# VHH binders against Vitellogenin-6 (vit-6), part 19

Target 1, 176 residues: Vitellogenin-6 (vit-6), of Caenorhabditis elegans (p18948r1340to1515)
Amino acid sequence: ANCVVKSTKINTFDQVAYRNQFTPCYSVLAKDCGSEKSEPRFVVLMKKINEKKEWKNVKVVYGENEIEMYKTEEGLICRVNGEEIEYQPESEIEKKQYNIIWLNKNTLKFDSDDVTVQFDGVNARIHLSALYRNQQCGLCGHYDNEKETEFYDAENQENTIPKFAKSYLYKDSKCN
Short names: E, the ipSAE of ESMFold2; O, the ipSAE of OpenDDE; V2, 0.75 times the mean of E and O plus 0.25 times the DockQ between their complexes.

## First folded at step 11 (VHH; framework vhh_8fcz_2)

Design J4 (from J1 with S30K S54K; at its last look DockQ between E and O 0.59; V2 from the best seeds 0.00; counts 0 for: pae E 5.4 > 2)
Fold by OpenDDE, look of step 11:
Structure J4 (fold): chain B 176 residues (1-176), chain A 124 residues (1-124)
Amino acid sequence: as target 1 above (176 residues)
Amino acid sequence: QVQLVESGGGLVQPGGSLRLSCAASGFRFKSYAMNWVRQPPGKGLEWVSGISKKGDSTTYADSVEGRFTIIRDNDKKMVYLQMTSLKTEDTAVYYCARDRYYDFETGYYGMDVEGQGTQVTVSS
């Protein structure tokens, strides 16, 4: 299944389209919400970093690695575990590391067996393995093939779209 | 560099069979869904078949459904197209193409031709 995030519009894994206003705080786009796991297998986060240009920052947590991708005036930047990864042309040998692929200077792809994320600094596309059906939560919906329950919040309660979106804000020391 | 090398084409009579091969190198093969596309004489490029990156899902154009089979081997970095019950309308240069780039404007993956292709001619 695929979730597409375009500026302020989201098309969920269950093919529901709605408007979302990103904030300077991270929102959970997609997350492994399986109940029998001690920690999620993956988390995909997004926040706005430029209001006028709708530039975004995307963070992917996968295993022991944290991949951060964000748009700047100089181009798209990628950091893995806090260390900047320089642009390199696509090659099997060099791009196998950390599951990141530079499709071009302005487009990155994170590719794993569980989740794939393409990001161009403004828009993102998330592909999720079918293994996560009924185990997904976030702004990309529940991935349960039920459109009627798409806007149930993190507490599994029916809500308005704004409240649904707010329930998936990532709260940390900087954003409460 | 990225390389896709198609082979297996040839001249065959209607009703015959061919098996095309595509050898991939220079990119992370298992990270991409793969496709076969073809260009008939005097016509534009048309999609024939696709296979997911894991090989667990396949799709076909209506014109080849039930006659063609797409397979991939991720260990060998190969894509195959088994063609049966060939028709004169199947005559074309065949290319393998990877889903390289999702276009956010069109909502589709681009399928650029990166190889030389292999000629398939179906004629009596």
Scores: ipSAE 0.618, ipTM 0.863, lowest interface PAE 0.7, mean pLDDT 92
Fold by ESMFold2, look of step 11:
Structure J4 (fold): chain B 176 residues (1-176), chain A 124 residues (1-124)
Amino acid sequence: as target 1 above (176 residues)
Amino acid sequence: QVQLVESGGGLVQPGGSLRLSCAASGFRFKSYAMNWVRQPPGKGLEWVSGISKKGDSTTYADSVEGRFTIIRDNDKKMVYLQMTSLKTEDTAVYYCARDRYYDFETGYYGMDVEGQGTQVTVSS
């Protein structure tokens, strides 16, 4: 399944499209919501870099790791746990649990067994295998092949689209 | 050097079966969804089938659904296309291709043909 996130439009895992406006505060695009007793295996977050540009920052929290991808005037940047990873054509940076792949100068891919995120500085594609059916939540929907439940909030209550979108803002003392 | 080597093509009668193989080398095979595409005589490339990087999701063009099966073996770095109930319109050069990126402008995946392909000819 794919969720495609553009500047003002999200097409969810269940093929529901709606408008969304990102802010300089992180929103949850996709999160492992299937575990009742453990922390999420992944969380994918997105925010605008600032109010004036369409450029985005994507953060992937994957186990003990934080991967940040964002666009600057000098190009696309990737940081892993705070350490910047240099662009190299078609390079792969392999760790035991994930890979960072430069598809080209302007496109990065985070690749793991759980989630794949392709990011070009403005747009993102999140891919989940069918194994995550009914186990994910976020602005990308619930991946349950049921369109009538796509807009359930983080507390799993059906809401209007604006309220649904606000329920997935990442709580942060600086953005609350 | 990225290499995809297709094999298993041949001449077969309508209704027959073939199994195509694709051997991958020079890249991290497990990190890519894989596809089969084909080029019929005098026509451009058309997509046939795709398989997710873990092999848990497959998809097929309408013209081959129910007749073709895509399979991958990540340990051996192989992709297969099991073809049954072959028809004369299945005649083409078949290529395997890896997904490289999602093209946000077009809404399709960008794929490169990287091998020489394998000829499948279905004729009585």
Scores: ipSAE 0.104, ipTM 0.521, lowest interface PAE 5.4, mean pLDDT 78
ESMFold2 (binder alone), look of step 11: mean pLDDT 81; pTM 0.820

Design J5 (from J1 with D99E; at its last look DockQ between E and O 0.64; V2 from the best seeds 0.00; counts 0 for: pae E 4.9 > 2)
Fold by ESMFold2, look of step 11:
Structure J5 (fold): chain B 176 residues (1-176), chain A 124 residues (1-124)
Amino acid sequence: as target 1 above (176 residues)
Amino acid sequence: QVQLVESGGGLVQPGGSLRLSCAASGFRFSSYAMNWVRQPPGKGLEWVSGISKSGDSTTYADSVEGRFTIIRDNDKKMVYLQMTSLKTEDTAVYYCARERYYDFETGYYGMDVEGQGTQVTVSS
């Protein structure tokens, strides 16, 4: 299943399209919502870098790892647990649980058995394993093959699109 | 070095069957969706079939749906194309291709065609 996140438009895992406005605070695009007792196996977050440009920051939390991808004036940057990964053509950086792949100097891919994220600094494509049917939540919907439940919020209540989108804002110390 | 090596082509009568193989090396095979494309004589490349990185989703061109089956084995780094009910219009050089990236402007996937291909000839 694919979710395509463009500048202000999201096409969900269940092929439902809607408009969304990103802010400088992280929003949850997709996360493992399959077990309420365990830490999610993954969380994919996106925020706008500033109000003047459509440039985005994507963060993937995968197990104990934090991967950040974001656009700068000089190109796309990737940080893994705070360490910058330099672009090399056709390079793939393999870790035990995931891989970081520079598809070209303007496009990164985070790849794992659970989730794959392609990011070009503005747009993202999220691919989920079929194992996450009915076990996924976020701005990319619920991946349940049912369009009527696509806009259930983080507490599984059906909402209007603006309230649905706001329920997936991720708060940190800068965005209380 | 990325390598895609196609094999299994040959000369077949109409109505016959062939199984094409593609051996991949030099990249993390399980991270890429894979495709078959073909080039008929005197024509450009034509998309035939695609398979997701896990193998859980397959797609086919209308002209081959119901006759061709795409399969992958991530442990062996292989992609296959099982072709049945072959027609003379299936005559082409067949290539496997790895999906490179999603093109946000066109909605299509970029593909790498790296190998020499394998010739399939369907004739009496």
Scores: ipSAE 0.168, ipTM 0.551, lowest interface PAE 4.9, mean pLDDT 79
Fold by OpenDDE, look of step 11:
Structure J5 (fold): chain B 176 residues (1-176), chain A 124 residues (1-124)
Amino acid sequence: as target 1 above (176 residues)
Amino acid sequence: QVQLVESGGGLVQPGGSLRLSCAASGFRFSSYAMNWVRQPPGKGLEWVSGISKSGDSTTYADSVEGRFTIIRDNDKKMVYLQMTSLKTEDTAVYYCARERYYDFETGYYGMDVEGQGTQVTVSS
């Protein structure tokens, strides 16, 4: 299944389209919300970092790695566990542990068995394994083939779209 | 450098079978869905079949559904197309192609033909 985030529009895994205004605080786009797990296998976060240009920052937490991708005037920047990764043409031989592929200088791809994220600084596409059917939560929806329940919030309550979106804001020391 | 090398084509009679192979190198093979496309004489490229990066999902054009089977081996960096019950209309140069990137404007994956292809001729 695929979720497409275009500037301020989201097409969920269940193919529901709606408008979302990103904020300077992270929102959860996709997350492993399986109940039997102590920790999510993956989390994909997005926040806005430039209001005028709709530039975004995407963070992927996968296993022990934290991948951060964001747009600057000089191009797309990638950090893995806080360390900047320089642009490198796609290499054939070895898949790196952090699973980053530079499609070009302005487009990155995070690729894993569970989740794939393509990001160009403004737009993102998330591909999720079918293994996560009925185990997904976030702005990309529940991935349960139920369009009528798409806007149930993080507490599984039916809400308006704004309340649904607000329920997936990531709260941290900088964003309350 | 990205390389896709197709092989296995040939001349067969209607109703015959062929198995095409594509050897990939120069990119992370297991990170990309793979496809077969073909170019019949005097016509443009047409999509034939696709397989997900893990191999757990396959799709086929209506014209080849039930006759062709796409398979991949990520360890060997190979993609195959088993063709059965071949028809004269299947005559074409066959190419393997990777889904390089998602185009946010069109909503489709960009696919480039990077190999020389392999000729399949079905004739009595």
Scores: ipSAE 0.729, ipTM 0.891, lowest interface PAE 0.6, mean pLDDT 92
ESMFold2 (binder alone), look of step 11: mean pLDDT 82; pTM 0.823

Design J6 (from J1 with Y108T; at its last look DockQ between E and O 0.56; V2 from the best seeds 0.00; counts 0 for: pae E 4.7 > 2)
Fold by OpenDDE, look of step 11:
Structure J6 (fold): chain B 176 residues (1-176), chain A 124 residues (1-124)
Amino acid sequence: as target 1 above (176 residues)
Amino acid sequence: QVQLVESGGGLVQPGGSLRLSCAASGFRFSSYAMNWVRQPPGKGLEWVSGISKSGDSTTYADSVEGRFTIIRDNDKKMVYLQMTSLKTEDTAVYYCARDRYYDFETGTYGMDVEGQGTQVTVSS
């Protein structure tokens, strides 16, 4: 299944379209919310970093690695565990490094067995394995083939779209 | 460099069978869904079949459904197209193509023909 995030519009895994205003604080786009797990297998986060241009920052937490992708005036930047990864054409890379693929200088792809994320600095596409049916939560919906319950919040309560979106804001020391 | 090398084409009679092969190199093969496309004489490219990166999902054009089978081997970096019950309309140059990138504007995957292709001719 695919979730597409375009500027201020989201098409969920269950093919529900709605408007979302990103903030300077991270929102959970997709997360392994399966039961009986000590830690999620993956988390995909997004925040806005430029109001006028709708530039975004995407963070992928996968295993022990944290991948950060964001748009700058000089191009798309990728950091893994805080270290910048320089652009390298795919043809020059023999081994998969941190599941990162540079499709071009302005487009990155995170590729794993569980989740793939394509990002161009503004838009993102998330693909999930079918294994995560009924195990997904976030702004990309529940991935349960039920459109009627798409806007249930993180507590599985029916809400308006704004309340649904707010429930998936990532709260940290910088964002309360 | 990215390389896709198609092979297995040839001349066959209607009702016959062929197996096409595509050898991939120069990119992370298992990170891409793969496709077969074809270009009939005097016509544009048309999509034939696709297979997910894991190989667990396959799709086919209506014109080849039930006759063609797409398979991949990620360890060998190969994609195959088994063609049966071939028709004269199947005559074309066949290419393998990767789903390179998702186009956010068109909502589709961009496919590039990167190989030389292999000629399939079905004739009595």
Scores: ipSAE 0.574, ipTM 0.840, lowest interface PAE 0.7, mean pLDDT 91
Fold by ESMFold2, look of step 11:
Structure J6 (fold): chain B 176 residues (1-176), chain A 124 residues (1-124)
Amino acid sequence: as target 1 above (176 residues)
Amino acid sequence: QVQLVESGGGLVQPGGSLRLSCAASGFRFSSYAMNWVRQPPGKGLEWVSGISKSGDSTTYADSVEGRFTIIRDNDKKMVYLQMTSLKTEDTAVYYCARDRYYDFETGTYGMDVEGQGTQVTVSS
């Protein structure tokens, strides 16, 4: 399934479209939310970083790895566990259980068996394996083929769109 | 060097069946969704079918749904298109293509067509 996130519009895994305004605080787009309590295998986060442009920062937490992709005046930057990865046309960076692919100087792809994230500095596309059917939550919905439950929060309570969006805000020291 | 080699085409009567094969090399095959596209005589390329990286999700153009089946084997780096109930409208050169990027402007995937294709002709 695919979730497409544009500047102010999200089209969820269950093909429900709604408007969302990102903030300088990370929001959870998609994460492993299996019915059993466990550490998520992945979390995909997005925040807004520049008011003049619709520039975004995307972070993928995958196992013990953090992959950060963001746009600057100088172009798209990718950091893996804090280390910047240089642009290399049409090359792949292979790691255990995931790949980082520069599709071009302005487009990156994080690829794994669980989740794929394509990002161009403004927009993101998240693809999930069918194995996460009914085991995914976030601003991209629940991936359960049910459009009417897309706005249930992390506690499975039906919410208005603003409360739904706030329930997936990722806390840190500046955004609590 | 990326290489996709299509085979299995031929001349078939309406209602017949064919199985197309695509052998991949020169790239990490398991990292890409794969597609079949076709070019009918005198027309542009049209998308036929797609399959996710793991093979867990398949999609089909409306004109082939229920008649064609896309399959992949990541260990052998192969994509197949099982075609049944063939119609004269299915006559085309068939190509396999990898899914390279999502185009946010068009809402579609950009695809690399690298091979020579395989001709399918459905004629009485």
Scores: ipSAE 0.154, ipTM 0.579, lowest interface PAE 4.7, mean pLDDT 79
ESMFold2 (binder alone), look of step 11: mean pLDDT 80; pTM 0.805

## First folded at step 12 (VHH)

Design K1 (from H5 with D99E Y108T; framework vhh_8fcz_2; at its last look DockQ between E and O 0.08; V2 from the best seeds 0.00; counts 0 for: pae E 2.7 > 2, placed apart)
Fold by ESMFold2, look of step 12:
Structure K1 (fold): chain B 176 residues (1-176), chain A 124 residues (1-124)
Amino acid sequence: as target 1 above (176 residues)
Amino acid sequence: QVQLVESGGGLVQPGGSLRLSCAASGFRFSSYAMNWVRQPPGKGLEWVSGISKSGDSTTYADSVEGRFTIIRDNDKKMVYLQMTSLKTEDTAVYYCARERYYDFETGTYAMDVEGQGTQVTVSS
């Protein structure tokens, strides 16, 4: 039910641990893969801020919303559709279908009925609803209680870990 | 401003039953997993049971599995512990606890234990 993502280690939803190296290009940690023809309900992405730091950027695409969380020298930042929200102790930002919660000044939580993401600027913990059993894919595995299929790529083919990880790089004009 | 108010404790004989209640306020209850912990006489806190934010997953300490049931009602902001087949060893002050955050270094969860607790005493 939880995937724990550290700088070089991922413990998947099915309790399989492996090494992964993030780049300044986004990788898909978890996404709704329930319909090959429909837009996913959620996508959770992670990348390094740059090659020099282990600080990360996490992006949650949830419906029409983009939530971005990352660490700076001034602290942990959260942007919702490009607009920064400020930390306040014990604060949370409530939206219609999700909540943004400051667990403390160094830890953010995106909370929804589908997916929950806790992020501290370097590490992430992702929790999925049981409704996504057999309907999730990404670097966090398939959530299918089968450890042998954890390294199937985006086309559900078994791969070595490097090929598996590469299959979930998020392609955009700056990252091939 | 977080409040957790436990109730439902009491004196029971071995083999008896009790239902503990915890009323929560001051936070978005449906966004947090909840737990019961207990403090036996002269001992430290020990974890008893946990329930996910939606209630779809429950966990229990080995010593209580099969005898205790944790449930929650997100509309009423309540968590309960149904205790049956009580033993003298279950005597303790029981607290409900809000799971706060996962500590990536220790691999454990930080929890808020804010209430006064409710005393459960199991004796002949």
Scores: ipSAE 0.415, ipTM 0.689, lowest interface PAE 2.3, mean pLDDT 82
Fold by OpenDDE, look of step 12:
Structure K1 (fold): chain B 176 residues (1-176), chain A 124 residues (1-124)
Amino acid sequence: as target 1 above (176 residues)
Amino acid sequence: QVQLVESGGGLVQPGGSLRLSCAASGFRFSSYAMNWVRQPPGKGLEWVSGISKSGDSTTYADSVEGRFTIIRDNDKKMVYLQMTSLKTEDTAVYYCARERYYDFETGTYAMDVEGQGTQVTVSS
């Protein structure tokens, strides 16, 4: 299943389209919401970093690694665990590192067995393994093939779209 | 350098079988979904089949469903198309194609057709 974030428009895994105004605070696009796990297998976060251009920052937490991708005037920047990864043309050997693939200088692909994220600084495409059916939560929906439950929060409560979106704001020291 | 090399085509009678192969190199093979497309004589490219990067999901055009099987070997960096019950309308040059990236503008997946293809001719 695929979720597409195009600027402010989200097309969920269950193919429901709606608009979301991203904020300077991270929103959870997709997350392993399996209840029996101590830590989610993956989290995909997105926040706005430029209001005028709809530039965004995407963070992927996968295992012990944090992959951060964000748009700048000079191009797309990728950091893994805080360390910047320089652009490298795609090659068979080099692109196995940290599951990061540079599709070009302005487009990155995080590729794992669980989740794939393509990001160009404004837009993102998230592919999620079918293994996460009914275990997914975030702005990309429940991934349960039910459009009627699309705006349920992580507690399976139905919400309006604004409340739904707010429920998936990531709470950190900067954003409460 | 991305390379896709198709092989296995040939002349076969209706009802016959062929197995096409595609050898991939120059990219992280296991990170990309692969497809087979074909170009019949005088026609444009037609999608035939697709397989997910892991191989756990396959899709087929209606015209080949039940007759063709797409398989991949990530260790060998190969994708295959087993064709059975071939029909005259299956005559085409067949290409393997990598799903390179999602184009946000067009809403479609961009595919690489890098190889020269392999000719499949089904004729009595």
Scores: ipSAE 0.753, ipTM 0.900, lowest interface PAE 0.5, mean pLDDT 92
ESMFold2 (binder alone), look of step 12: mean pLDDT 85; pTM 0.843
ESMFold2, look of step 13: ipSAE 0.369; ipTM 0.663
ESMFold2 (binder alone), look of step 13: mean pLDDT 85; pTM 0.844
OpenDDE, look of step 13: ipSAE 0.630; ipTM 0.873
ESMFold2, look of step 14: ipSAE 0.401; ipTM 0.674
ESMFold2 (binder alone), look of step 14: mean pLDDT 84; pTM 0.841
OpenDDE, look of step 14: ipSAE 0.700; ipTM 0.899
ESMFold2, look of step 15: ipSAE 0.399; ipTM 0.670
ESMFold2 (binder alone), look of step 15: mean pLDDT 84; pTM 0.839
OpenDDE, look of step 15: ipSAE 0.585; ipTM 0.837
ESMFold2, look of step 16: ipSAE 0.352; ipTM 0.650
ESMFold2 (binder alone), look of step 16: mean pLDDT 85; pTM 0.842
OpenDDE, look of step 16: ipSAE 0.294; ipTM 0.699

Design K2 (from K1 with Y32W; framework vhh_8fcz_2; at its last look DockQ between E and O 0.61; V2 from the best seeds 0.00; counts 0 for: pae E 2.5 > 2)
Fold by ESMFold2, look of step 12:
Structure K2 (fold): chain B 176 residues (1-176), chain A 124 residues (1-124)
Amino acid sequence: as target 1 above (176 residues)
Amino acid sequence: QVQLVESGGGLVQPGGSLRLSCAASGFRFSSWAMNWVRQPPGKGLEWVSGISKSGDSTTYADSVEGRFTIIRDNDKKMVYLQMTSLKTEDTAVYYCARERYYDFETGTYAMDVEGQGTQVTVSS
């Protein structure tokens, strides 16, 4: 299944479309919400990084790793645990938990067995393994083939679209 | 170097069956969704079927849904197309293609067609 974020428009895993105004604070697009887990296996986050442009920052938290992708005037940047990764069209790191692939100078792909994220600095496509059917939550919906429950918030309560979106803001010391 | 080698084509009668194979090498096969496309005589390429990198999701063109099945084996780096109830309009050269990236402007996928293809001819 795919969730597509095109600037402000989100088309969820269950093909429900709505608009979300991203802020300079991270929102959860998709995360592992499996039962009885104390820590999610993955979290995909997105925020707006420029008030006048549609530029975004995507962060993937995958196990102990933090992958950050964002657009600058110099082009698209990728950092893994704070360290910048150079442009390479393909990857040879097949034994790691994940792979970072430059599809071209303007498009990155984070690839893992659980989640795949394609990002071009403005737009994102999230593909989720079928193993996460009924196990995922976030702005990309619940991946449960049910359109009427798509806007249940982070506390699994039905809400209007704006309140649903605010419930998935990622809280940190600079955003609350 | 990336290589995709198609095989399994041939001449069949309407209503017949064929299984096409695609052997992949030179890239991390399990990281890429794969597709079948075809080129009918004197026409451009048309998309037939796609399969996600894990194999957990498949898609089909309306004209082949219910008759064709796409399958992959990541251990053997193979993609297959099982075709049944073949029609004369299925006559084409069939190609295996690596799904490169999602094009946000068109809402479609860019694909790498690299092999020579395999000919399928459905004729009485």
Scores: ipSAE 0.373, ipTM 0.668, lowest interface PAE 2.5, mean pLDDT 82
Fold by OpenDDE, look of step 12:
Structure K2 (fold): chain B 176 residues (1-176), chain A 124 residues (1-124)
Amino acid sequence: as target 1 above (176 residues)
Amino acid sequence: QVQLVESGGGLVQPGGSLRLSCAASGFRFSSWAMNWVRQPPGKGLEWVSGISKSGDSTTYADSVEGRFTIIRDNDKKMVYLQMTSLKTEDTAVYYCARERYYDFETGTYAMDVEGQGTQVTVSS
C-alpha cells in the first residue's frame, strides 16, 4: 500500500484523502505500531521547515539508523546518524548504504524491506509492506482497508481530523 | 547493464491462458519491485500488475484483477505473469518493468521499458 503526501494533502494507505497542515514539529506519517515489540521497527516523521515553499524535513528511523532528509536552496540533503551522505548516482547493482538511493539530486528514496520512502523536499510517498497490515499507525492511516476507521488514533479511538493530526505529533524536547 | 527479457507471448483464443516470463539481470533483482505493463495497439503504456520486492504484496489493474497473477522468483531473478480468461482487449505487447520512482506531478510510477517485450494476441 502507498501513502502520498503532496504538500498539505495526504492520501492514506486506505485511499482516504485529507489535508494536514504540517508544523515545525514532527508528525508521525507512518509507524510500526505493533504491540509486541519493544520499539518500532520503523518510524517515518515529517515536519515543515519552510512556510512559503512547503519545504519539509523527513526523518526515518529504521533499526539503529536515523535518516534525515530535508530541502535546502542547494538541493536535498541527506544525513544518516548525523553524517551527511553526499549525492551519488543511482547504482543498479546493489542498494546504497543505509538503504539510501538518490533518484536524482532532488529526490531521495529510502528503500528497506519494510518501508520505502520517496522524498523530494516537499512531497513524500510511503510504501509499506503488507506485513504491516493492521499494525500501522500515523497520518497515513491504519492500513487495514477500512476507510471508516481512518482517523483513529494509535489507541483506536475515533477523532476529528484536527485531533487525529494532533495525536500524531511527535513529542520531543522541542515540541511538547 | 540492466536487462529485462520478456517471453511467453503468442496467439491464443479468447478464454485461453498464457504465462509470461521476464528474466532479469544486471541489477539486484530482490531490491526492486517489479511490474508488468502492456501497450495495446495504437494506445499508450498501461500498467497491468505489480509485485513487491519480497513478493508478499501484489496489485492488479481493475481490468485484469481476478484473471492475472503476478509472481516472482528472486533466486532465479524471474518475474511471471500468469494470464487466464484472456480477452481480445488483452492484446498488447507486454513488458516487464522495474518500479523506479513515483512522479508526484502525474501521480504515476515512472516505468522504464527496458526490454523488447513479448506480443500477446488474443483472437478467435
Scores: ipSAE 0.513, ipTM 0.854, lowest interface PAE 0.7, mean pLDDT 91
ESMFold2 (binder alone), look of step 12: mean pLDDT 84; pTM 0.833

